# Miniprotein binders against Pyridoxal reductase, chloroplastic (PLR1): the designs that were tried, part 13

Target 1, 350 residues: Pyridoxal reductase, chloroplastic (PLR1), of Arabidopsis thaliana (Mouse-ear cress) (q56y42)
Amino acid sequence: CSNNTSNITTFKPLKLPLFWPWQKVKMGPLSVSPMGFGTWAWGNQLLWGYQTSMDDQLQQAFELALENGINLFDTADSYGTGRLNGQSERLLGKFIKESQGLKGKQNEVVVATKFAAYPWRLTSGQFVNACRASLDRLQIDQLGIGQLHWSTASYAPLQELVLWDGLVQMYEKGLVRAVGVSNYGPQQLVKIHDYLKTRGVPLCSAQVQFSLLSMGKEQLEIKSICDELGIRLISYSPLGLGMLTGKYSSSKLPTGPRSLLFRQILPGLEPLLLALSEIAKKRGKTMPQVAINWCICKGTVPIPGIKSVRHVEDNLGALGWKLTNDEQLQLEYAAKESPKSMIQNIFQTR
Short names: E, the ipSAE of ESMFold2; O, the ipSAE of OpenDDE; V2, 0.75 times the mean of E and O plus 0.25 times the DockQ between their complexes.

## First folded at step 8 (miniprotein)

Design d1 (from h3b with E87Y; at its last look DockQ between E and O 0.71; V2 from the best seeds 0.00; counts 0 for: pae E 2.9 > 1.5)
Fold by ESMFold2, look of step 8:
Structure d1 (fold): chain B 350 residues (1-350), chain A 93 residues (1-93)
Amino acid sequence: as target 1 above (350 residues)
Amino acid sequence: MKIRVEIRVESDDPEVLRYIALLIKWLVEEISKKYGVKVEVEIEERDGELRIRVEIEGDNPEALEKALEELLFRIMYLALELGAEVYIRIERE
């Protein structure tokens, strides 16, 4: 008798890469890639040098992101300068419509846009009409996330309640799958969460400046509240407008208005930039990839900008791996030793 | 000790320009209180352009520089959020 059961093969479970873009994360009722892309530069002539002749290259960059599992794209009704007002939304809508890879599945892209809290938006109906105008520019029937772009609590608290009602109506009318906020500080974030919860409206996201240059006490408090309340933090400016890329120094500044900001901050960033560079070299990664990976390690969904095919290729390299806890602490220690950090925009509340 | 900031903002929409002017006035008051500095603002609108002159004055050089830094950062993000083009010149006296 020659029965030998010792030849049974054993299997190990398939190990998926960490932060793999096809393994989505929760954002309220939505499932999104662990990194998204921001379209802030689309139509910004001064900061980025946008020209309409670049649209084919931007479309190629969009398709590359989509092909690599990215489904979250963030825009706003105020993006675009001069005659290009609304251009960011128009381009995103065009690229979604023209995409062959999305034929029959356009609804799998999560479009997040933001509605400016302009003072002439004085009724909930006017705010709903801003959402309808965004849907028209995007040429889609429903947003993934409709976001109030900033709070008016510091200067027009009665307007803010009107805008909150506008978000409720957008959801009840089926114009958005969920709502979010941008530039909300800790106190206002709790207030709008409670307001929307009692009305059955999913607050899925809070979008703030969060990075190795923007992780002070207030930003960490916002993150903690998001974790407690089940709100996903979306990190904007994860590269500090490019200061965390290693591309610039005090003797090599960007062209345009960023040079004023960089001249003031870069001279004190050497400890952080060195730590980024050392970890990037050790891991076979770039400094942007390390900085973005850090945001993901903190449980946020970063939205670096789409500026070119090369930038998207580089940013996609932030996925598929994870900084060790020691590497995260090294970066955080170096960031705390740097004498300057990003200041929040004018709209972030307490 | 006095720092002058000249800001030029361009937009097709005069309502956006006026909103930016109001936000800068609000910001200047907050900066004045936060850093204990005197801030004066003069605003002129002409031909799709807003010209803003800010003077920051105080006895503490560190407070003046911190006030200037906060003003510059917040104005840059304001312009970016509202899709406005902004140009800034700083003169220290």
Scores: ipSAE 0.421, ipTM 0.739, lowest interface PAE 2.9, mean pLDDT 86
Fold by OpenDDE base, look of step 8:
Structure d1 (fold): chain B 350 residues (1-350), chain A 93 residues (1-93)
Amino acid sequence: as target 1 above (350 residues)
Amino acid sequence: MKIRVEIRVESDDPEVLRYIALLIKWLVEEISKKYGVKVEVEIEERDGELRIRVEIEGDNPEALEKALEELLFRIMYLALELGAEVYIRIERE
């Protein structure tokens, strides 16, 4: 009696993504999810309370995002504090490699890292070496997007040209599929675009602070230039470090460094928080989902930070629907009634 | 009116701390010009730590508060982007 143990290949039911269908967006030669995830929380102890004991939870969050069709992951070589320098890239590389159950989706992962404009990166070759060091930490042969993390134009204009040539060399060497910038203002964005264009290097992305708290004249001008030049705007801090979540109020401040910022901005934010709450309630959505969806409706790719499975689930709920034009205008009106906007990055150029 | 701020920045990389100190000095000059306020800065470097004392002085309370807000936020972002820890204490006189 030959016991034919029928290998019942348990077809794991293809869990349809919780929020399907959504359309991928173009970012130069790349096709990315309409939302990415930022990994700034990975390795950041002070602001984000990172501990190495969270790595399994971060892996689960990454895998859930990948399972649900998110393929854009933003990181930086400067992420991770002290002994954890480069930890964000190391973790992302580990998680990409270990997600073996998702082999088909691993090849769709677009890693977008940012190279810091450190003052010791004085040659294009040193900046290319920074790209190689990121590739080593990520354990991949090619980046999706190599980004200049900030412009040095305001304080070291001679270094900036060297960094731009470094981006060209990264692209020509095939170390990156595309190049991008972060914290560029309208004028400097045009300059780098033209510089790269004359060298046959397409500028695919501009990453700026863009949210209902950061939608001023400069952000709108950057968006207009991006739309004209075929550059994809990536919106970082779409939730205003958590101010747009509704979790905090003037009477309920966060702990740590954010408490100071929140104490100053929250008192004038009541109209915007009210509008977010009303629209969220009407749509059966959360305030964060509405705030992220607004960034998408504005034609940007938001990159909210993730720290847990719950944050991934909440952020995924921003997809598969759109705010109406009237709801967008209501939010923008309420945002304009707020006397205080988010302060811009120190490196944000004109 | 004077506002005093004590900022502590921590990093295991002394080059990161030196870079933060350089950028803070530049930032203070830019904020002083932008808001028309007097900004004095003292930076003490120790092993793994910067102690930054900032004094903001001016006659316009609104300009002082805006200058303070921008300064603190930019320093916070700078430190965080460079993988440093940052602690802030504000004293108003």
Scores: ipSAE 0.410, ipTM 0.789, lowest interface PAE 1.5, mean pLDDT 89
ESMFold2 (binder alone), look of step 8: mean pLDDT 81; pTM 0.753

Design d2 (from h3b with G83N; at its last look DockQ between E and O 0.77; V2 from the best seeds 0.00; counts 0 for: pae E 4.7 > 1.5)
Fold by ESMFold2, look of step 8:
Structure d2 (fold): chain B 350 residues (1-350), chain A 93 residues (1-93)
Amino acid sequence: as target 1 above (350 residues)
Amino acid sequence: MKIRVEIRVESDDPEVLRYIALLIKWLVEEISKKYGVKVEVEIEERDGELRIRVEIEGDNPEALEKALEELLFRIMYLALELNAEVEIRIERE
């Protein structure tokens, strides 16, 4: 055995996986890693400062995720700003196609995309065509999960029925392996589940803001409904847009629009941030890793963002261990004692 | 007590801007009902830009602050989901 970094082929030590195959979770007909990655930063110039010069690092970050057993990647047809409209899907498709680690196995990646409920999507055929456009940008023949990005029930209920029929058609035409929804509240989640079920289309996933900052009565009710109906909850913003990282304070706010939210919420989070810090120190982990691990322990699949190789490395550290029941209760108690929490996406229904 | 919020929204797509204007009008009415506050909204559209002025008025400071917080969160998520640039300015009286 050699302990040095020779320029010749050397013996590689045994590398244990971050998680075992039996730790994958069911999501309808799909088997997904216990954590996925979100791609909302890919092509977002406004909030994330995306530039095309970042593409090589994003590709390296994607490859690192694959090498460590991650197979769930979440995107949307609305991801990308300005001239980069649809860029998130195009980059994901490019990285899947160019990946050396996937050689001939590109279909083992579970692509979850979302179709925006734009007001010009007024027929089921238009919604199906949005799915075909996503497949074209991704350069794949079938999605893992086709998701309705938000409900129109609160302001355009007749449109919503059309979009539900569009999901049925996407499934029946074989364009998606499974169907999901995003930003659905408890009542609408039950309604679409029943609607799809009577048409032979199982609802496999519900994606909502779920975290130690977003675990109020409504979010817990959504989680309970998911558990009862066999729907997998996908947690977006598992770090509360960065509030749970320990990186920011009232005197060290992020740049851009997030600063307004952080000024309102961070001063009230001290009990939660202290509990996260204490457990992170005790476990030899980071605060983000503890917060993401909590989501996994609740039986959800969190999708933190891919922004750099370093971010992927950090987030992968949330895998391979579990918070104890006492540690979970400590975090949940601290979250409830914190006077502030995240408000839900405008699109989350009742 | 009165809070004034000025929102500037920019997008390359004028249909998206008009959609945002409709959603904000709906949102402020829902916030008014939910928190029992009086809300006035004024929207001006120019090519590529919306200027939205929202005044929130009421006698309960906690209700006003919750209404403002919800307005800010929901506008930010609108911008995220609809590919729009947003600038927000807040004045409390």
Scores: ipSAE 0.226, ipTM 0.639, lowest interface PAE 4.7, mean pLDDT 85
Fold by OpenDDE base, look of step 8:
Structure d2 (fold): chain B 350 residues (1-350), chain A 93 residues (1-93)
Amino acid sequence: as target 1 above (350 residues)
Amino acid sequence: MKIRVEIRVESDDPEVLRYIALLIKWLVEEISKKYGVKVEVEIEERDGELRIRVEIEGDNPEALEKALEELLFRIMYLALELNAEVEIRIERE
């Protein structure tokens, strides 16, 4: 009696993503989720309270995001405090490699890293070496998007051309599938686009601070230029470092370095927080989900930071629906009533 | 009217501290021009710490407060991006 133990391959039911369906977005040659995740919290002890004991939790958060069809992960070579410099890229590379249960989805991961314009990166070769160092930390052969983290135009214009040539060389060497920039203003964005275009390198993305707290004339102009030039706008800080979450108020400030910022902005933010709360309640959504969804409705790809499974679950709830035009206008009106906008990055160019 | 700001920046990387010091000097000049305020800056580097003293002076209180706000927040963001610790003290005269 040969006991044919039929290996019942228990097909784990393909868990449909919690908030399916959504459409993928083009970003140059790449196809990305309509939202990505930022990894600035990974290795950041000061602002985000990172500890190495959190690595398992970060891995679970990454895997949950990947399981739910998120494929864009934004990082930087400058992320990680002190001895943890480059920790964000190391963790991301580890998590991509160890997510073996998701083998089919691993190949869809688009890593978008940002190379800092450090003053010692004076040659195109040194900037290409920064890309190689990121690839080594990530344990991958090719990046999805290599980004210039900021422009040096304002303080070191001669260095900027060298960095642009570095981006060209990264692309020509096949170290990156596409190139992008961060913290470029309207005028400088056009200049780099034209420079890259003459060299046959497509500029695929521009990453700027874009949220209900950062939607001024300059942000709208950058978006218009991106739309005209076929550049995808990536919106960082879509939640305004947490101001748009409703967790904080003028009477309930965060601890640490954000307290000063929040103390100055929150006292005029009541109309916007009220509008977010009302729309969130009406939609059966959270305030963060509404704020992220607004960024998507505006044609940007938001990259909210993640540091837990709970943050992934909450942010995923921003997908699979859209704010109406009236709801968008209500939020934008309430945002304009705020006397103070979010402060721009020091490196943001004109 | 005069506003004094003391900023402490800490980093394990002396190159990061030197870079922050360079950028703060540049930023102070840009803020001075933008708001029409006099800005003086002293930077001391000691033992993995920058001590930055900023004095903002002008006749328009609104311009002074806007200059202060932009200065402080840009420094905070700079420190955060470069993974440096920052403490800020503000004194108004």
Scores: ipSAE 0.417, ipTM 0.785, lowest interface PAE 1.7, mean pLDDT 89
ESMFold2 (binder alone), look of step 8: mean pLDDT 81; pTM 0.760

Design d3 (from h3b with L22F; at its last look DockQ between E and O 0.86; V2 from the best seeds 0.00; counts 0 for: pae E 2.1 > 1.5)
Fold by ESMFold2, look of step 8:
Structure d3 (fold): chain B 350 residues (1-350), chain A 93 residues (1-93)
Amino acid sequence: as target 1 above (350 residues)
Amino acid sequence: MKIRVEIRVESDDPEVLRYIAFLIKWLVEEISKKYGVKVEVEIEERDGELRIRVEIEGDNPEALEKALEELLFRIMYLALELGAEVEIRIERE
């Protein structure tokens, strides 16, 4: 007579979350994790080296983010190069649908996408149709945040008013839970806020390049306006395209087009990179974790990219702690002494 | 002093290519004013590709290098935001 019954009691160690529910932040009606993830690399073959063979690893990285309480994912209808046009949205939609952790809870993910201000988008109805196309690629019924990807004020100001009305219609039709903008400078940010407010539409988020390498007067003015008006600032490129990771030096540049910019900027960053390294060592953290944590400490929601399971694992370590005020000042002083900083996106306005 | 840049942009959508061409012409004008350099641009569209030839000329080597840096960075971001492939080649005289 044989039996295989176990007499061992099961021990379930307490797993502490990376952040508590009260550490989530508001974006209008939404409650989002203090860090999100960007999907800029999904379908970008030139700058990020995307290959379809990476899709399984990207899915695993997405699941790891979900398991650790991340609910904000940022994409755009223009993400994906060449024949992969729209690929970023398609992959995100696929991963949301296939996730076992989200079974019956797909609505708990906050999908933020952006609609390109293409010159053939000349009516508010055309802009609303861009939103419907994004919903179709994502295979969801409603976006968390619909964002105008950039302003046309510098070259087509009449088009911009049409696109603003398109955002109003998206909101009124219930296609998006919240409305945002990307690459808006201080003057245009105030203008669209007032335009939408007059029409009963709150502006809930503004997304700009914001980091220890992109915190000049203009970016700080944008942040100040966001704080005053109740707009959540989303920080893109929080690691300065990789310059703040500590992986590269004057003698060890990345491959591809980034090498030109790293060659010009990286040699002057030694004081900042040393400050990052010192604080990282003191706190038992990595340099990327310190740089991302700084963005969180400034009251922004950073969206580092998802490229691999290892990158997500490392970036998650930016959560659950805060730089002291002295550590923040040390980093900011070192950044201020840098002779170079990031160049803003061509689309950022005044 | 002159710097020549050849930029190739590829997209399956000819309207995206024409939009990129428009934006690059606008960008070149802004860079010329910002750095006090002369910038000439020629753009050809052929078989799903833009070939963009930029010539930057001026008396100050630092201004030339800063103009080049900004041109390259902004073209990289432009191509990324619009979903286009980009190759860049640089010749210094």
Scores: ipSAE 0.557, ipTM 0.817, lowest interface PAE 2.1, mean pLDDT 87
Fold by OpenDDE base, look of step 8:
Formats: sequence, structure tokens, C-alpha cells
Structure d3 (fold): chain B 350 residues (1-350), chain A 93 residues (1-93)
Amino acid sequence: as target 1 above (350 residues)
Amino acid sequence: MKIRVEIRVESDDPEVLRYIAFLIKWLVEEISKKYGVKVEVEIEERDGELRIRVEIEGDNPEALEKALEELLFRIMYLALELGAEVEIRIERE
């Protein structure tokens, strides 16, 4: 009696993307999902509790995002702590390569990395070499978007011109499909745009802290300039490091470095957290989904961080619907009643 | 009114630590000017660690708290963006 063990090929049901169809947005020559994912948590031990044992979970999270049509992944060459320097790019490159079951979608992945303005990057050639090192860690021939991670204008203005020329050379060499910046203020954003334009290099993106906690005069001005110049605003920290999740309160602080920041900001956030909770309940959504959806409604591409399948699922729930204008105004009003905004990045220029 | 802060920054890259130390000194000067507070900073480098002691002094409690908030947040983000670990302890006198 030959036991024919019928290999039941368990057809994993093609889970229809939970939130399809959504419209892709233009970012220069690129077409990207209306939300991307940030990988800052990948390799960050201290703030995010990264451990190498999480790599399989991060891979599953990446694959789920890709399966659901997310094609924008933001990283940086500086991501990863200590011996794990560059770990975020290494993991992203590994996951892109190993996602063989998604071969058709792999070609749609837009990697947006950020090159740190390290003080030893004193020549355009050294900055181009940083791009090559990122390509090597990512195991890809071309980046979607090469970003300057911050401006040196405030402390090393002579270096900044070298870094700008480095971006031009990356583009001319075909190492990147487009260039972007992060942490640029309104005035410096115009300057780099004009510098790049005269060289035939399109500035495709500006990445700034933009959320219901970071929607001040400067953020609105940056958005206005981006809209005028055809630059796509990428909003990092759309959840305010987790303050907009409703998970934390003045009586329930996070552990670690965030506890201090949260202790100072949360007491003044009650109106905003209430408005988020009310709208979330009314919409059958989570507070994070509402906060991310607000960033999308404001015409930005949010890049929430992902650490797990659950975070991907929760963040995907921000897509396929829109807040009404009245709901947006209610949130913005409640945000303005909050006496404390998020502190801006040290490198944020004027 | 005085606020003392001890910040520890850890990195396996001594160049990153030196750069963080440089940027913290610059940041302290900017915060001092912005809020009209006296900020003193001591930075010790030892075995892949920066020990940063910051003392903030001023007559306006609100300015002191805002200065502290901005300083700590910017240092935290700086360290994290450069792939360093950071611990923060605050002592209020």
C-alpha cells in the first residue's frame, strides 16, 4: 500500500490587498504609493529595540507592504547603531532580493535613501562614493531617490555646495533616478531647487517633520513652496514618535529616551488626542490611521516606521479613504489648542 | 534656577562621537542665544562613549524648560540619526 502523500500545495489565498485600489502619486519621474514606509527602526537598538532576531519579522512586514502595493521605502546610510551601521539598507536590500514570489512588484520598489552630511565628506566624489556604498548595501544598481539627509548651511556652508554637486553627479552618473532633500527650510529649499534646476537635475522631494504635532508656520510654508515648485513633500514622523497613537498618556509614558519628550508634550495634547479618538471611533479607524490619513489629505507622502506585520496592517488602514474637510479642520484646530508642538530636527534650516 | 542634564552617547565609531560632540557644542550656543539662558557643557570621551554634562541656568523658568526641551530633543535626534545610542538623565536643582 504505497501511501501517496498528496502534497497539498496549500494555495495561500491571494489576499486581495486590504485597501486596493489607491492612487499612486507622482514624485518627479517616479510613481509612488500615497504612503511609504520608513526603516529607521531597522538596526536601531536603543530607540526601537532592534535585535537581529527580528529580521524575519521585518521581512514579513516588508513583504506584506509590497503585497499591498506600497512601493516607497525610505532608509538612510546612517541607520543602524554601532556595529549595525548601514543595517537598514542591508536588510532592505536583502528583503527586496529575497521577495522572489513578488518578482513583478520588485521592479516597482522605489528605494529612497538619505546620505548623511558627515564632516569627512568634503568632496563631491566622496559624496558620490557614499551613494555607491548605499547601492552596494542595498544590492541594487540604481536608487529611486538619493536624498541629502540634512543641510550643513548652519554650521558648514562651504560643505553644502560640495554635497549639492555630489547630488548632481549622482544623477548624471545614473546612480539615482531622482534627487531629494531632508530637513530643509523654506529659504534653503528654494536655493537648492534653483541650483539643481540650472544643472538640469530635478528636485523631486523634500522630507520634513510633518504631522498634527508638526504643522506650524514653517511646515505650511515648506508645503506651499513644494506645491509651487512641483516638489513632493515627504512627511516623516507622522505619528510624532508614537504620541499620536493614543497608546501613551501623562499617566502611561513610554520607556527610554522618549519618556522625557512625552512627559513634556502629552499634557498639552489632550484636545488633539480627543479629536483623534472621536474621529477614529466615528470612522471605525484607529488613531494612527487618522493621523496618517491627515498627512495624505494635506498632500504629503507620510513614511511611518514599521517594525512588524501588525504595524503594516495598522498603517495600511490609513489608505482607501479620506478625512472630510471638516474633520481635517477639527484636527487642525485641536492641534493648535495644544500649547506644545514637536521640536524640529537640529538640522532644519530656515 | 538650574537644570543639570547628563547625556550618554555610545557609538563604535569614534569619528561619529567626535562629530556629535562638535554638533552639541554648536547646539548649546544656539540654544543659549535663542532662549537667553546660560548653558554650560562638559563633554568627556571615553571608550566609545560620550559623557555630556549640560547645565542650564536662567531666571525665567519657562525659558529654561523650553531650552531644555529643545536641547534634549535635538541631541536625541542627532545621536539617533548618526546611529549612536543615547541615555538622558535630568537633575533639577
Scores: ipSAE 0.461, ipTM 0.804, lowest interface PAE 1.4, mean pLDDT 89
ESMFold2 (binder alone), look of step 8: mean pLDDT 81; pTM 0.750

Design d4 (from h3b with E65L; at its last look DockQ between E and O 0.50; V2 from the best seeds 0.00; counts 0 for: pae E 2.9 > 1.5, SAP 73.762 > 70)
Fold by ESMFold2, look of step 8:
Structure d4 (fold): chain B 350 residues (1-350), chain A 93 residues (1-93)
Amino acid sequence: as target 1 above (350 residues)
Amino acid sequence: MKIRVEIRVESDDPEVLRYIALLIKWLVEEISKKYGVKVEVEIEERDGELRIRVEIEGDNPEALLKALEELLFRIMYLALELGAEVEIRIERE
């Protein structure tokens, strides 16, 4: 009888929070936390003011992320400015090696790095050597995900085929557990997927700028292709370089390079910022936590950047709960009323 | 109406500098088309440094300012993505 079953169920089930960081999501053959962290700030002097004296705080931020169930960390062989070229990978490798929380389980961390499509990378062997150089800087034997950082199709289409073959070889040689791409538009994403599928290499991820400020027709088409083909979308800049935090306004701009971008975009964002603020207050959350949670609700894995322990503490608050469907629609409607979007990376293709 | 800008890019790797110079030439053409402005670029490469002089000319002041802002931001973003230091000076307002 259904009455007896319903009475038993009413009092027994334990319910875990949604987007619980220890309940991993699939990314090809990998299991990753529903949010990762980006390491662009690690070695970036101009935009983020990196100094080597910050390394202890960065290490504490890394440990806090691990303690709270995060296992995905994204870096690149080009991260680090000036004399700090490659510093982001070196720091991540150091923190993994020195971590007491990872003792005997370093393989549970998924390192995703990106290989720049430099014009001197003209053979698949040279591209494989870039991967070996990243492994050396990281001091690990295998990457979780090796990613082609951008497409050369618009200006060097023959080079791109060489780089695609390089990804195949990285996978076949066991240097990476999976392959991915970054800054690929919908047309090039389908093409590389078909190329890799023919060669038995799964494309596990596509990393693009995706947020409430970067969800136009093209970005939604990329997401639709990812969903159809079983590719996980990794969202970078989920906070629009700080525009979605509520910290800035038309009359209160950041200093430095971001000021140029904010002057163009921020004046039109009031509907979106109000919707974020209203939902944040209603939920007892921050505006960044709402914006990141929205990315997770869309089935993407966001990788907010980290510079400090406080940034990790705040961003972790995006986990353990879920926006209602009505709240998601409210945010999306407000974003569409905002007439401007993020300026795309110059490397994103069609 | 003309605006003149000087941009300096520094990198320890001369191949990265040469690649940045190529990408800036492509970007300038895209900006010129998008905003309907005339853009002239002079790029001087020295050991460890690019000196880039940009002249933007057009009849519509709003289009000229938008072209300038997008050009400067995209050069900055490009250099940051490739791990290069960037300094920007506006000489003709």
Scores: ipSAE 0.407, ipTM 0.729, lowest interface PAE 2.9, mean pLDDT 85
Fold by OpenDDE base, look of step 8:
Structure d4 (fold): chain B 350 residues (1-350), chain A 93 residues (1-93)
Amino acid sequence: as target 1 above (350 residues)
Amino acid sequence: MKIRVEIRVESDDPEVLRYIALLIKWLVEEISKKYGVKVEVEIEERDGELRIRVEIEGDNPEALLKALEELLFRIMYLALELGAEVEIRIERE
């Protein structure tokens, strides 16, 4: 009696992506998901409690995002603490390479990294070498978007021109498909756009803090300029480091360095948290999903951070629907009633 | 009115600490100008640690508090972005 153990190839049912289809968003020459994921938590021990034992969990989170049609992953060469410097890029490169089950989707991954304007990056060649070092950590031949992480205009204006020429050279050498900036204010954004345009380099993205906690006059002006110039606004910290999640309150602060910030901003944030909660309940959504969806409705590409499969699942729930104009206005009104806005990046220019 | 703040920044990367120290010096000048307050800063670098002593002086208590809040927060954000730990102690006189 030959026991023919029929290898029942359990066809894992092709789980249709949650909330598919959605429209891809143009970002210069690239087509990206309407939301990306930020990887600042990858390798950050202090703020995010990163441990190398989490790498498998981060890989699962990445793969789930990719399976569900997310193709924009934001990183930086400065991400990773101490000895883990560049860990975010190393992990992202590893995960892209090892996602063999997703071979067709690997080629659709848009890596957007940010090159720090470190004081020792004094030549365009050194800044191009930073791009090469990121490519090596990522184990890829070409970046989707090479970003200047911040402007040096406020403290080292001569360095800024060198960094801008570095972006030009990265593009001309084909090391990046597109160039972007982060933490540029309205005036400096126009200047770099014009500088790049005269050299035949399209500025494809501007990454700024944009959320219900960061929607002031400056953010609206940056958004207007981006719309006029055909620049895609990338919204970082769409959840205000977790303040917009409803997990924290004035009576329930986070542990660690965020506690100080949250203690200052959470008092008086009650109207906004209430509006988020009410709309979330009405929509059968979570507060994070509503806050991310608002960023999308404002025509930005939000890049919430991911640390786990659960964060990916929750953030994916921000897609496939839209807040009404009335719901957007309700959130914006409640946000304006909040006495303290989110504090801007130190490098945010005028 | 005077406010003293001690900030400790810890990082395993001495280049990160040096960079934070440079940016804090710049930030202090910007905050001083923005709020019309006198800001003095002392930065001591030790093995894996920056000790930053900030003294803020001004006649307008509201401007002084706003200056302090912005300074502390920008330092905290800077350190967090660069993967440094931050401890803040505020001494009010």
Scores: ipSAE 0.446, ipTM 0.795, lowest interface PAE 1.4, mean pLDDT 89
ESMFold2 (binder alone), look of step 8: mean pLDDT 78; pTM 0.723

